# VHH binders against tRNA(Ile)-lysidine synthase (tilS): the designs that were tried, part 8

Target 1, 344 residues: tRNA(Ile)-lysidine synthase (tilS), of Thermosynechococcus vestitus (q8dih2)
Amino acid sequence: MWGIHHARLHTTLKTQQWLPLGSRILIALSGGQDSVCLTRLLLDLQPHWQWSLVAVHCDHRWRADSTANANFVQQLAQKWHLPCEVVSAPDLPKTEAAARSWRYQVFESVAKALDCTHVVTAHTQSDRAESLLLHLLRGTSPDGLATLLPSRSLGAIQLVRPLLGMTRAQTAAFCQAYGLPIWQDETNHNLEYRRNRLRLELIPYLQQHFNPNVEEALAQTAELLASDRAYFEAEVERLAPTVLREHPPALDRLRLREFPLALQRRLIQCFLRQHLKRGLNFRVIEAVRALMTTGNGSQTASLPGGQHLRVCGRWIELVRPMPPPPAPVPPDPGERSPPPSPLY
Below, E stands for the ipSAE of ESMFold2; O stands for the ipSAE of OpenDDE; V2 stands for 0.75 times the mean of E and O plus 0.25 times the DockQ between their complexes.

## First folded at step 1 (VHH)

Design C19 (framework vhh_8ghr_2; at its last look DockQ between E and O 0.10; V2 from the best seeds 0.00; counts 0 for: pae O 5.7 > 2, unsure alone 62.5 < 65, grease 25.2 > 24.2, placed apart)
Fold by ESMFold2-Fast, scan of step 1:
Structure C19 (fold): chain B 344 residues (1-344), chain A 128 residues (1-128)
Amino acid sequence: as target 1 above (344 residues)
Amino acid sequence: EVQLVESGGGLVQPGGSLRLSCAASGFTFSDSYAIGWVRRAPGKGEELVARIYPSGGSTSYADSVKGRFTISADISKNTAYLQMNSLRVEDTAVYYCARETYVDSYDYGDSTYYFDYWGQGTLVTVSS
């Protein structure tokens, strides 16, 4: 059945080409309203796009009712004649890194096994608004506010978020209108989780007292910031050959001074990313930027691996230890916590 | 230093009862952490059997133990309890008390959960 959301998604997919005709698509199906809404929309559009659709359900096991949830998903997929793989975590995660990466490792692994070219997740406009607010409250750069891209690489496949144009209220209404069964996750109402408090308390407060369309406004801000980030990334790639020297590695300090501050910082960041594996942060970028106007021979403090940057006439040169350092030692931890990756 | 210390394990007959205790130090139950009881039976993976948010009072249970096990917490004693009734042979496992925390993933659009501190484990054997 073809409703307004079917038509809008179909038009968006034609314009953006996120999910090409004939693609084999892996659908992340949690059983919640957003993933059920996504799956139904893609099933309804499937004949027009000749996609092959497969679902995957990730059972993280941090919920006591996770087995019942997995059974619900398998029954729904069977009713919809949709192949579905259920992947359960063998043990509970012990670290942030293990918890954060497992789901996406599963998507990549399953997609590879089933020759899927794309994986789709049910992130909504509401998720984008929530993420922008969380970034803002944490304290981040403008690039950090450009959260939840509609499409990105995930290893050799593409991760796509087709529902970024729908709010959570709209996906709920869609599920109700089309009589879709959904799994109610009671932990989504637990206010002891900060994201749920944002969703259940702060966003409703903002809707009532400031702007009833606040989710759309915040998501549009994230989209505009994503476009700005993409533009600056393209400009940096275009300008890097005019500023960065490969052998020996250096930055042209005279050329850098010609650029606006934003480009200076991004070109320095580009250079540092090529030579430092860890410890890149605002403080280091500003220390390098200070070398643009200092006297010959001025240098930064030591960076990971015993490296530093030093002014040599026109150039800010990367200086490596000589003789080479003894057997490799792990680099010292940077003073900056890793920001959440747009690579999701 | 954060530490969780379990006690109360032992040998019981089928149909019997045991009460496990988990004494926490290095943090308080008012600090917005969940406490879970996780078991590992011989040759099997980890199973979360019960969870409590002591500050908010929220509880949840695995279907395998619902109606038989009760989780509770004493804020003043900083201690969580698992009351196990109508025990079965298949409840035989090492029981761990674990602290659950979460991370808001700003770029990932979700929150993920993990168990950062674990007790030493206490053995519960249900046998005649």
Scores: ipSAE 0.537, ipTM 0.848, lowest interface PAE 1.4, mean pLDDT 84
Fold by OpenDDE, look of step 2:
Structure C19 (fold): chain B 344 residues (1-344), chain A 128 residues (1-128)
Amino acid sequence: as target 1 above (344 residues)
Amino acid sequence: EVQLVESGGGLVQPGGSLRLSCAASGFTFSDSYAIGWVRRAPGKGEELVARIYPSGGSTSYADSVKGRFTISADISKNTAYLQMNSLRVEDTAVYYCARETYVDSYDYGDSTYYFDYWGQGTLVTVSS
């Protein structure tokens, strides 16, 4: 029976057209509360939208109970007559970044294999708020606060987050109301993870003492910032070819001067991201900006990788460390003059 | 090149103390990195024991070591320390020093915190 959350999601989907009628959709199903909620909602809406639904479970193999979790998901999917693929990770670096990268690769790969045009994840409004706070607390650009877009491209497929309008409390209530089985991840209670601290301590504190609707407020802020980000990204894309030189890599400092400060920073950032793998920060950007008005030959400090930027007339050029001079070719062991023939 | 080198591990009796050191090179503690001590006990997963933000001085501890361990950093030496007091048998592990950073997934608006560099680890054995 359709409840309030069904109706809300339906309305959202109808308005936004994130998941078109008849689409084949890959559901990222972890077995957790939010993913189970999402899966049930989509299944319930399936007759109306005529979706083809398939689930994928990513087993990172990092946890002792990962196999049990996978089995749980498979059983749940079977019970719901939902085709489900379980993909186990190879030996990954034990970093969240690596895990995330792998998951998204799996999503793209499985979606392609199954002819899915869309992948859905169960990120919630709470997740969006938490991400925003985490980024804010560590210090970030405005773009960094534009967390968890409702929809984005993932290669040839579209990634959609249908539950961004629901809080974790709401998904919990939903699961309870409908008696849905949930896999409980014990790691979710580990306060050593910053995200868990936000979930378990900070957000509740903010709700209690500052704003009971803090999650919604932060999520809305993230949404607004996302729109601004999109605008600036489009502008950077448009203007980058006019300011950035690829061969040799350089910035047109005269043209950069004509742009607003925000755009200058973004264009510089764009340039640096193409050439710096690490170490891009506000200080570096400002150092480059400073070169816009300095004399010829002025240069930044050494950047990661041994690179620096130098003013050469109109251009701020990226200077790469000269390859070490080829090791002096060891002198060809001189033709040992044959030992003088013993004078018989 | 970023390097972390742990030292100070060894054999200690229950109730004893050890001080671990993590000498960092290739970056400065004045940067917005966190330093963590992560331990791996035999047959167990990794546990973050303590974290410090050297630039701000803020620290955090796992509940298992709270009140017994103290993490500190000397910015001038670019070295982090873990003072371990009242050691228990269950504290036996390889202790790693790791640098914590974050990655922004611009396309997703997500940032992920992770340890990007690890030391080789130092073994701490608590045994009677």
Scores: ipSAE 0.029, ipTM 0.330, lowest interface PAE 5.7, mean pLDDT 88
Fold by ESMFold2, look of step 2:
Structure C19 (fold): chain B 344 residues (1-344), chain A 128 residues (1-128)
Amino acid sequence: as target 1 above (344 residues)
Amino acid sequence: EVQLVESGGGLVQPGGSLRLSCAASGFTFSDSYAIGWVRRAPGKGEELVARIYPSGGSTSYADSVKGRFTISADISKNTAYLQMNSLRVEDTAVYYCARETYVDSYDYGDSTYYFDYWGQGTLVTVSS
C-alpha cells in the first residue's frame, strides 16, 4: 500500500511532469533493490497516471548468474502482471566507448520497438553523489559535474530518473518494509570497481569524519550546477545568432565586449566547438578572448588542425589552412598523368 | 606490448578433459586485471565462460559450464588456465583468453567491463 515514498514521488511527478499522464514507459529492471523499488512505486502509482508500463531486463550472458537473474526478474514481473522483455547482450564490448553506452543503446532500441516514449532507470541520490565525485576526481568543468539529470533526451525518447530524491538506504528500507524480493548482484562488492571503492570505502569515511550528510550535499551541488548549466546553455543558444557568423566563420568582438566574462567564454566555446575537431581547452578560449581588445591583424598562434583566429575589424575570423593538393588520378590505360605529388 | 598466447586446444571425445593455458606478457597478474576465457562456437556469438581476478583469486563461470570447468592462475608464471572436464559436443568452439578491464561510464552513472586485449584463439573440438 501507499506510504511516504509513494506520496513524495507522486507530488514530484505532478510538479515536474517528467512522466505525463498516459505515457508509455519502459522500466529498466535489473532485479536489484533500487530497480525493484522503482518498479513497485510506479506500479502502485499507475492507476493515478494511466501509464502503460513495460519492463526490460538486460541479460548479460557473459556473467555466470545471468540465467538465474533473468528468471528471477521474469517471475517477479509475472507476479506483478508487468509485461517484461528480456534482451540478451549481443556482443562483448571491445572499446571503451562501446562499454560506456551499450545499455542505453539497448534501451533506445527496445523503446522504439515497443513504442515507449519514456525510459526510467532507478538511479538514486546516492548514485548522483557518487557520479559527481567520480567526475571531480577525473577532473572536469562545472558542466561535467552536473551529472545524472532527472530527465533528459535519449535519442527520440526521454530518460527519466524518478528516484533521485531517495538514497540507497531508503530504497533498501522500502524493499524491506514491503517485503519485496531482490536480487543480490555479486559485482556490488567488487572493489576493483572504482565506484564500489568510492561507495564502500570513501563515502563512509567522508560521512564519519567530514559530513554525515555528504551524499545529500553532493547531490544538491550536482543539481545546482545542472540548473546553472541549463540557464547558460539557453542564453548561449539565444545569443549565438547575434554574435557568431557562419560564413565565413567569425565572432563579433564588439558584441562580445557587451557581455560578462562567463558569457564571453561560453560564446567563444560555442563557436570553437562548431569549427574545431579537437584541441579545444581553456587556454585556447582565453587566447581568442584576448583578441577582443587588440588591433587589426592580431591573431592567435596556430591551433590544432593548423587553424588560427585573426582580428578583422569588428570580427575575429577563423583562418583555415590550405587543403593539401588532391592525389593524382591514376590514368586510364591509354592516358598518361603526372606522378602523384608527395604530400605529408 | 601486451600479448596473450593460448595453448592446449585439440580434439577430445565427449566426457573427456582438456586444459587450456594463457601465457601473458606486457603486464603482470598482480596488476588488478581480470582474465577471461571467451568461446565462439560455429554460427554463434561470443560467450564468456570463465573469469578470474588472479590477485584476489575471485572466479565466476557461465551457467553452461559451471561445475565442469575450473579457471585458475599462477601469478609466478603469469599464466591462466582453464581446466575443462566432462566435455560435451556443444563445448566445441574457438577459445580465446582476453584481458578484462574496468570502465566507469561517467555519463550514465554505471560501471562496466570490456576486453581490451585478446589472444589468437585455440580450437577445441569435442567429437566422437
Scores: ipSAE 0.164, ipTM 0.622, lowest interface PAE 4.7, mean pLDDT 84
ESMFold2 (binder alone), look of step 2: mean pLDDT 77; pTM 0.771

Design C2 (framework vhh_h_nbbcii10_fgla)
Fold by ESMFold2-Fast, scan of step 1:
Parts: C-alpha cells; sequence; structure tokens
Structure C2 (fold): chain B 344 residues (1-344), chain A 129 residues (1-129)
C-alpha cells in the first residue's frame, strides 16, 4: 500500500529528476533494512515511472553467514519478481574502504552488462549526518562537508541516493510497518569503526542533550553546503577564462582583486589544481593570494615539483624548475690530445 | 587511543638510502586498513610538505614530484606499520619526517595535511656530506 514515504519520494523524484521516466536502474541490495526499504519503495513506484529494475548483491565473503545473506537476498528478489545479480568478492582486505571501492567497480561493471543508466544506493539522512560529523571532526574545507550528494556521476552512469530524506529510524519503521524481512548485520555494532561510534554513542548523546532532530539539522547543513559548492563551481568555470592564462600559466592579479574573497580563493584553487598534482591546501592558497598586493618580483616558497609563483607586472606566473643539466657527453676517444713532447 | 611512532631517521650521505617506519597502536587490523596513511616532512625554516600517501586498501599511492622515482611508500597491515623507502637522497631531503593517519571510509582523503587526524612526533633525516 502507498504510504507517506511513497508520496514523499515520488514528489522528490518529480522535482529533482534524479531517476527519469523509463530509466533502467540497478539497485544495490545488501539485505539490510535500508536497502530493503529502498527496494520496496522503488518497486511500488515502478508503475508510475516505467522503470526497469534489477538488483545487485555484493557478497564480500567476510563472515561465515555471508552465503546465507546472499541466499536471503536472492529469495527476497525472487519473491518480488526482481532480477538479481550476486557478485562474490575476490580476497579483499576486511575494511570499509576496500569494500566500497570493490562495490562501486561491481556497480559499473554490472550496469554496463545490463545497460543500466543509474545505480541507486540506500544511504539515508542518518548516513549523511554521520559523514558530515566525521569530516568536520577531522578538519576539512566547506566543500568536504558537502557529503553524500543525492546524485553524482559514477563513470558513465549516474549514482543516486533516493533515501537521503529518511532517517535510519524511519527506514526501520517502514520495514516493520510493511512486514519486510531484513538481514541483521552485526558489523554495524562494532565500535572500533569511527562511523559506528558516531552512530551508537555520539549521535544519541547529541539527540538527548542538544537536539532531538540533530540528524536532520546536520543533513540539511550538508545539503546547503552542496548547493553552495555547485554555485561556486559554476561561477569559477564562468570566470576562469577571464582570470587564468594558459601559456605561460598565470593568474591576472588585477582582475582577481575585483572578486570577493571566496571567489579569489576558488579561482586560485582552480589554477593550482591545473598545475599541481598534490600539496594544495589553505596555506598555499593564502600564499598565492598574498601576491595580489605585493611588489613586482615577489614569489612564493617552493611548491611540490620545485615550482613557485612570482609576480610579473599584472600576472602571478607559475615558474617551473629548469630541467637538470644534460649528462656530459662521454669524450670521444679519438679527440684526446697526444701528450706534449718533453723537449719543449 | 591512536598513537603513531616513527623510527629509522638519521644521518646519511647524498646518494645514500634510508628506510623510515611508522608503528601504529590503538588500531585493530580492520581499523588500520580503513586508514589512509602518509608521510609529510618539514625542513628547517620551511612549511609542512606532503611526501607520499597510501590508501587503506594499499591500491593507491601518491608521491610529491620531488620524490617520485626515489621514494616508495608501503604498508604492512598485519604489523600495523607504514614504511618509506628513500633512495638517491639529496641535501634538500633534510627534514623532520612525520607519519600521519586519516580515517578514509570513502577512499577520498586528499594528499593534504589538513585531512589527517593523527600525527607522530617526527623523526629527523639529515642528508649531508
Amino acid sequence: as target 1 above (344 residues)
Amino acid sequence: QVQLVESGGGLVQPGGSLRLSCAASGFTFSDYSSYALGWFRQAPGQGLEAVAAISGSGGSTYYADSVKGRFTISRDNSKNTLYLQMNSLRAEDTAVYYCAAGYDEYSDLTFSSDEYDYWGQGTLVTVSS
């Protein structure tokens, strides 16, 4: 039966156009409550959107019960008349980073094989709040806080996260209300993972002592920062040709001065990203920005690769190191002078 | 509590080799494998510079242009240890070398010092004749 969450997701999809009418969609189905909730919602909405739906289950083979989990997913998919691909991992390190990298490779591979245009994952508003806190606590730029975008490119396909409007508590309630079978994953309770500590200890503390709606508040902050990032990316793309010179690489410091501080930093960042492979940080950006008002000939300290930036009139020019002198050509044995006569 | 301890620094002549190690404690094998690890250095009178980084899976490595082809980063998750093999050392490589770790669940940690959560105390490498 069509409920409030069906209606809300349907409205969001109409306004955002994340999953167009007639799309062939690959659903990441782990068997956990979030992925089961996602799959049921999409199956129920399918008649309205004429989607072709297929599921993929990534069997990491980390646990003795991983085969039982895969069987559970296949049985659920069969019950729902949903085609389901099960892909088993090679020997992977038992880490979330390695598992994520492998899953995303599987998503691209399976989507290509089945001509899917979109892959959907069951990330929730709670996941977004957790990611924002994790990035905030380790220290990052505002762009880094714009975590778990609702839609992004994944190679040639689009990755979409339709459940970003639902908390984990809401997906649990949905599964209970609709009598959906779920697979319990005990790794979600391992406090040795930082995300699980945020989820099981810090978020509950914040909900009890500061704000019962903290997950929504944090997720909304991430959404606002994502919108701001998109705006600045578009502005930088528009303005870069008026500020950046390609040959030799340089920044127009007179034009750069005309822009607000935020755009100055982002235009400098854009320039540096084109010429530095690593080592781009706040201090480097500020060192370059300082050159906007210094005298002719002023320069930065050495950057990665021995490069530096120097003021030349209106330009802040990227100066690359001179190549090392060529190795001396071995002397030609025939050109060695005969020794002088001792009778001189 | 997470701790990183560097070792292997010392005096070496130009053209020589040295291997740095960084022992991590407070991590489980799984947690350690979820961390991106890197080496950073700070020369006398200069700022902190990124040298090399390796992802949690060990599948991705990054090197500063100044050390590419000379330095090799590697990790041993069973020993919770990070290594930096330094070959063809130059006087300009003289610096205090720091081990750093950042929790990288999404493998999107940058090769930038502001993305790393934990830092060692540093080990001095001096390259002089």
Scores: ipSAE 0.000, ipTM 0.155, lowest interface PAE 19.1, mean pLDDT 81

Design C20 (framework vhh_gocatamig_d2)
Fold by ESMFold2-Fast, scan of step 1:
Structure C20 (fold): chain B 344 residues (1-344), chain A 125 residues (1-125)
Amino acid sequence: as target 1 above (344 residues)
Amino acid sequence: EVQLVESGGGLVQPGGSLTLSCAASGFTFSSYALAWYRQAPGKKRELVAGITSGGSTVYMDSVKGRFTISRDNAKNSVYLQMNSLRAEDTAVYYCAAVTYEESDYWDSETYVDYWGQGTLVTVSS
């Protein structure tokens, strides 16, 4: 039965075109609440989109219950007439980062083998809010806050997160309302201490005392920052050839002056990333930006690798370090000087 | 001034071992995730191993069970122990520091905050 979440997802997919008509889609199916919700929604929408759907289950844990989980997923897929590939991990470190890295490698590999153009994962609005807040509390650039994009490239295929418009509470309610079987897994035991405290203590506190819709508010902030980031990345790519010179490497400081501050910083960052292997931070970017208004011959302090930037007319030029002076020539083997003649 | 300085590279026979070290300065080391990338001639740079600020690790499939990444916050250093080396491991190895421990950040060189100069590892008989 078609519900409000079906209608909202259908409208979003029409507007954003993330999962085109007729696509072959690989669904990441863990058997947990979110992935079961995702799979049911896509199966219900399939007739409207003429998709070919196939599931993949990543058995990334060597535990007694992981085999039972894989069996549960295979049985559910069979019941839903959904082809399902089960891939078992080698011995992995018991961390979310290791499991997630391995899962993405599996997604790309299986999708290529089955000629899938897209892979979908069940990340929710709640996941996005948690990640944003965790990064914000750790301290990050605005670009780092644009986490869990709705769509991104994964090698030659496209990774899509259709559930970013639903909270974990909403996916739970969906599964309950539609009588969907769910496997309770131990992924929550693999969370970092900070994320666990965030989820169990801080988010509930914020919901109770500040905003009951804080997850939606944080996720919307991440969405807006992702849009802003994409705009700036595209703009930098378009403008870099008009500002950056390759040989010798330089920035056109007269052209840089024409741009707003945010774009100046991003163009400088683009230039520095091409020529420096480390030390790309706010302080370095600001030191280069200061050269836009200084006199001819002004320069930065030494940057990583002994390089520096110097004003030469309209250009801020990258100056390579002079080669170290050659080692001192070994002193000539002096002939043994005879001792001074004794006074006679 | 931020610096990442690699050491420990060299020539080794197939089946041998090497330990790469990376000494960091100029930033709050304990707050960063650290990673080792490598680039072989004619190939793109790829993630070999990563370690989060909390000590959790990630490895590429071809090095699992052979390579071990570790960190020493007191010495501001990260290490890559490489065992059972193969000709395919021949590459320039780069130390990298990243602000975040999400796997999405490991997928892209764009999210690396600081790069080392690189150290050459050659595996041949």
Scores: ipSAE 0.000, ipTM 0.157, lowest interface PAE 14.2, mean pLDDT 80

Design C3 (framework vhh_7nfr_2)
Fold by ESMFold2-Fast, scan of step 1:
Structure C3 (fold): chain B 344 residues (1-344), chain A 123 residues (1-123)
Amino acid sequence: as target 1 above (344 residues)
Amino acid sequence: QVQLQESGGGLVQPGGSLRLSCAASGFTFSSYAMSWVRQAPGEGREWVSSISGSGGSTYYADSVKGRFTIARDNVKNTLYLLMDSLKSDDTAVYYCAKDYEGDYWDSEYFDYWGQGTQVTVSS
C-alpha cells in the first residue's frame, strides 16, 4: 500500500528529476535495513515511472556470514521478481576506502554491462548528519562538510541517493510496518568503530539534550554548504585567469588584495592545486596569503616537492628547486691536467 | 586531531630496498586499521597495503605481494612499509592513511591522509 514515504519520494522525484521516467536503474542492495527500504519504495513506485530495475549485491567477503548475506539478498530479489547481480570481492583489505572504491567500480561495471543510466544507494538523512559531524570533529574546510549530494556523476552514469529525506529511524519503521525481511549486521553495534559510537551514543545525546531533529538540521546545513561550494567553484573558475599567471607560475598579489578573504583562500588553493600534487592545507594557504602584504623578496618555507613562493614586486612567484647540474663532461682520456700552481 | 607523518622515501636503483615509516598521533592507534596508498605522477591513488589494528591480518595489492611487507608498532604508534625488489613502476608518492572498520557500506567518510613521502626508482 501507498504510504507517506511513497508520496514524499514520488513528489521529490517529480520536482528534482533525479530518476527520469523510463530509466534503467541499478539498485545497490546490501540486505540491510536502508537498502531494503529503498528497494521496496522503488518497486512500489515503478509502475508510475516505467523504470527498469536491477539490483547489485557487493559481497566483500569480510565476515564468515557474507555468503549467507548474499544468499539472503538473492532470495529476497527472487521473491520480488527483481533481477539481481552478485559480485564477489577478491582478497580485499579491511579498510573503508578500499571497500568503497571497489563498490563504485562494481557499480560502473555492472551498469555498463546492463545499460543502466543510474545507480541508487541507500544513504539516509542520518548518514548525511553523521558524515558532517565526523568531518567537523576531524577538522575540515567548509567544502568537506558539504557531504552526500543527492545526485552526482559516477563515470558515465549518475549516482542518486533517494533516501536523503528519511532518517534511519524512519527506514526502520518502514521496514517494520511493511513486514520487510532485513539482514542484521552485528558490527552495527560495535562501539570500537567511531561511526557506530557517533550513531549509538553522540547523536542520541544530541537528540535528547539539544534538538530532537538534529539529523535534519545537520543534513540541511550540508545541503546549504553544497550550494555555497558550487557558487564558489564557479566564481573561482571565472576569476582565476585574472589573478593567476601560468608562465612563470605566479599569483597577482595586488589583485588578490581586492577580493574577500574567502575568495583569496580559494584562488590561492586553485593556484597551488595546479602546481602541487599534495600537502594542501589551511597552514599552507595562510602562509601564501601572508605574502600578500609582506615586503619584496619575502618567501614561504619549503612546500611539498621542495618548492616555495617568493614575492617579486606585484607577483607571488612559484620558485621550483633548481634542477641538478648536468653531469660533468668526462675529461678526454688523452688530456692531462695542467700542473698544479705552487702555493708556497 | 589526527596527524600522520611519513618518512623514509628517497632515490633507489631497481632491485633496491626502502623502509617507510608513518608516525601517528591524535587517536587510539591500535584500534584502527592502517593503509599505505601511492600516487604515481599523473595517475590516481592506488591502494598498496593494509594492516588490522592488532597487526594480526595483512593485505596486499597483487602488484606488491611478495615484495612489500606492512608492519606496525602499537607501542610507538608507528606504521611501516618494508619495500624489497623495487621496480621503476613503484615510483610514486606514498601516503599513510587511517581507516574505519565495519560500516563502510553506507559511508562516504574518508581516511585521514598524511603529507606523503616520495619514492623514486631509477636506473
Scores: ipSAE 0.000, ipTM 0.168, lowest interface PAE 15.6, mean pLDDT 80

Design C4 (framework vhh_7nfr_2)
Fold by ESMFold2-Fast, scan of step 1:
Structure C4 (fold): chain B 344 residues (1-344), chain A 123 residues (1-123)
Amino acid sequence: as target 1 above (344 residues)
Amino acid sequence: QVQLQESGGGLVQPGGSLRLSCAASGFTFSDYYMSWVRQAPGEGREWVSSISSSGSTIYYADSVKGRFTIARDNVKNTLYLLMDSLKSDDTAVYYCARDEDYYDSSGYEFDYWGQGTQVTVSS
């Protein structure tokens, strides 16, 4: 039986083509309300889309009842006649970054083994709103605010987030309305204290005092920023060959001067990311941008790896650290002997 | 290769003060937001404070606001937590944590943690 959420998702999938007819799809099934809601929606839509569906459960082993959670997921999948793979974590650092990296590695490996073309995760509109606020409050570029894209590449497969049009309250209501069993998971929240605070305190405050639809408003802002990001990424790809020199690495500062500020910053960021091994802050990008108008020989402070950028005529060149000087050679017997210094 | 090493913990009486330090190595410290996170016995991790790469933007948990001060020294690659008016509820292991890369991050999470330093506030 199709409700409003079935109809909306079906329409979105028709217009966006994120999960093509006949695809073999891997569903990330944690057993929580969002993943159970996602799985039920896809199962209900499956006859129309001729998808092959398979679930994967990532068991992090962070709590004593993780085995019970995995058993719950396996029993639910069996009841739904849904093939389900359970993958248990090795000993991971107990950080959310390590857990996320491992989950995505599992998705790629299982999808490859089962010949899946797409993996779907149960990120919601509420997750997107929370991520936008978290990024905004910590300070980031506009590109960093374009969080949780509806569809992106994950290695050789496509990652899709079909629930970005539903709030967490809506997924909870869906599970209750359809009588779906869910697993309550409170353990992982301790690793995302700030996200929990946003969810439990800040978002309710904003809903009560500013806008009852704040989650939708924030998620729409993230979507608009994602479109802007895609536009600028395409422009940078088009323009980079006219501005960036590979050998030796350099930026054409006369060409940079012709572009609007936003493109200048993105072209500089593109250059730095190609030649430096880690992310760079706003201050470094602005230091490089200042070199567009300075005199010949002007340079930045040291960057990661001891490198810096220096103006050489038309070019802002990447300068690598000089190798250490060769070991001193002992003086030969023909040396001039200086007079002895008086001792104190 | 990335290492975060906390120090400065210990036993202190209620109302006392401690200064925690975190020595960072193996990365460009001045490029990252840094945070302090604590964990009391049998409880989950509680975020305490964060400081931006330049030191210009600072956040505190409500439970420590007005009592704790976060600071950093980018020349010495060191993060600090100055803890005043300590309460028994502040008893926890305090961890230094590195936030994700500002420009390459797909989210805001901690990617590296120190081993922690024990703070005990008791009479």
Scores: ipSAE 0.000, ipTM 0.200, lowest interface PAE 12.3, mean pLDDT 81

Design C5 (framework vhh_lunsekimig_d3)
Fold by ESMFold2-Fast, scan of step 1:
Structure C5 (fold): chain B 344 residues (1-344), chain A 121 residues (1-121)
Amino acid sequence: as target 1 above (344 residues)
Amino acid sequence: EVQLVESGGGVVQPGGSLRLSCAASGFTFSSYALYWYRQAAGIERELIASITSGGSTNYVDSVKGRFTISRDNSENTMYLQMNSLRAEDTGLYYCAAEYDWEDYGSDYDYWGQGTLVTVSS
């Protein structure tokens, strides 16, 4: 039996085409209320979409009850006639960052093994509101506030978040209304995690004293900013070949002067991302922007990696440091670059 | 504007000690969880140690009891005290202020430039 949340999700999926008819979908199933709610909704919608559904449970082995949690998930999956893979973590630091990185590696690996085209996670509107606040408190750019996109690439597969239209209170109510068993996770109450503090202390305060619908308001702001981000990313891709020179690396400062401020900053960011491995921030972008109107020979202070930018007539050219002495350790071909800094 | 600057790396003999520092600016230091990552040759970057805003610490098993992560909120600095160093501890050490719980590939996480630790014998 379909309820209001089934109907709303079905309509959203029709409109957005995030999970096409006939797709093989990997469901991240922790056993918590959000993942159980997600799984039940997708199982109920499955006949209309002809999906092939399989679950994956990531057992972090952090707690004495982690085996019981994995058993709970396996039993629930069997009851629902849902194939389920259980993957146990190697010895990892007991941190959210390590857990998240490992989970995403598992999602890619399992999806590849099972030929899944999509992976779905149970992030909610409440999660999106929390993420927006965390980024805002950090002092990020507008792009940083466009958090928890409904759909994005994860390697060769597509990551989708179908529950972004539901709050955590709504997923709890759904589980109760449909009599769904859930696993209670004690880590969700640990106030040493900043996200849990936002969830358990700040969001309730904002709901009580400012706006009962604050989670929806914040999530809508993130959605609007995500649309703006997508527009600017497409524009930068179109304009970059007219402004960026590959060899030697340079920015055309005469062309840059003709663009609106927002595009100037984004084109500079695009250039810097191609040549700097890290340390891209508002100060660096503004230092480069200052070179658009300065005299010939003007340059930035040293950037990460010992590089700097210098004006040479029409061009803002990247000046590389002297070759380093022979390295004692060869480059690691398996190294993943850290994510770049926010736009500004 | 967030900046992280590592220091304290160098060459040390097995059994020796080093203290790495990560000086932070551009954010409310006391409010952030902070991390040390290690990149060894031929191995992907791994999380070695973490410290929450509340002071709770976590370590990968191979360094537990030998390494100590700490923070000084008054100096906006995080430390990694490394004792009883082994050849396998050789690598580039990065500090990070990890903020994006969802997408580690996003533009929103902040990293330092890295500091090299070489344990020779």
Scores: ipSAE 0.005, ipTM 0.294, lowest interface PAE 10.4, mean pLDDT 80

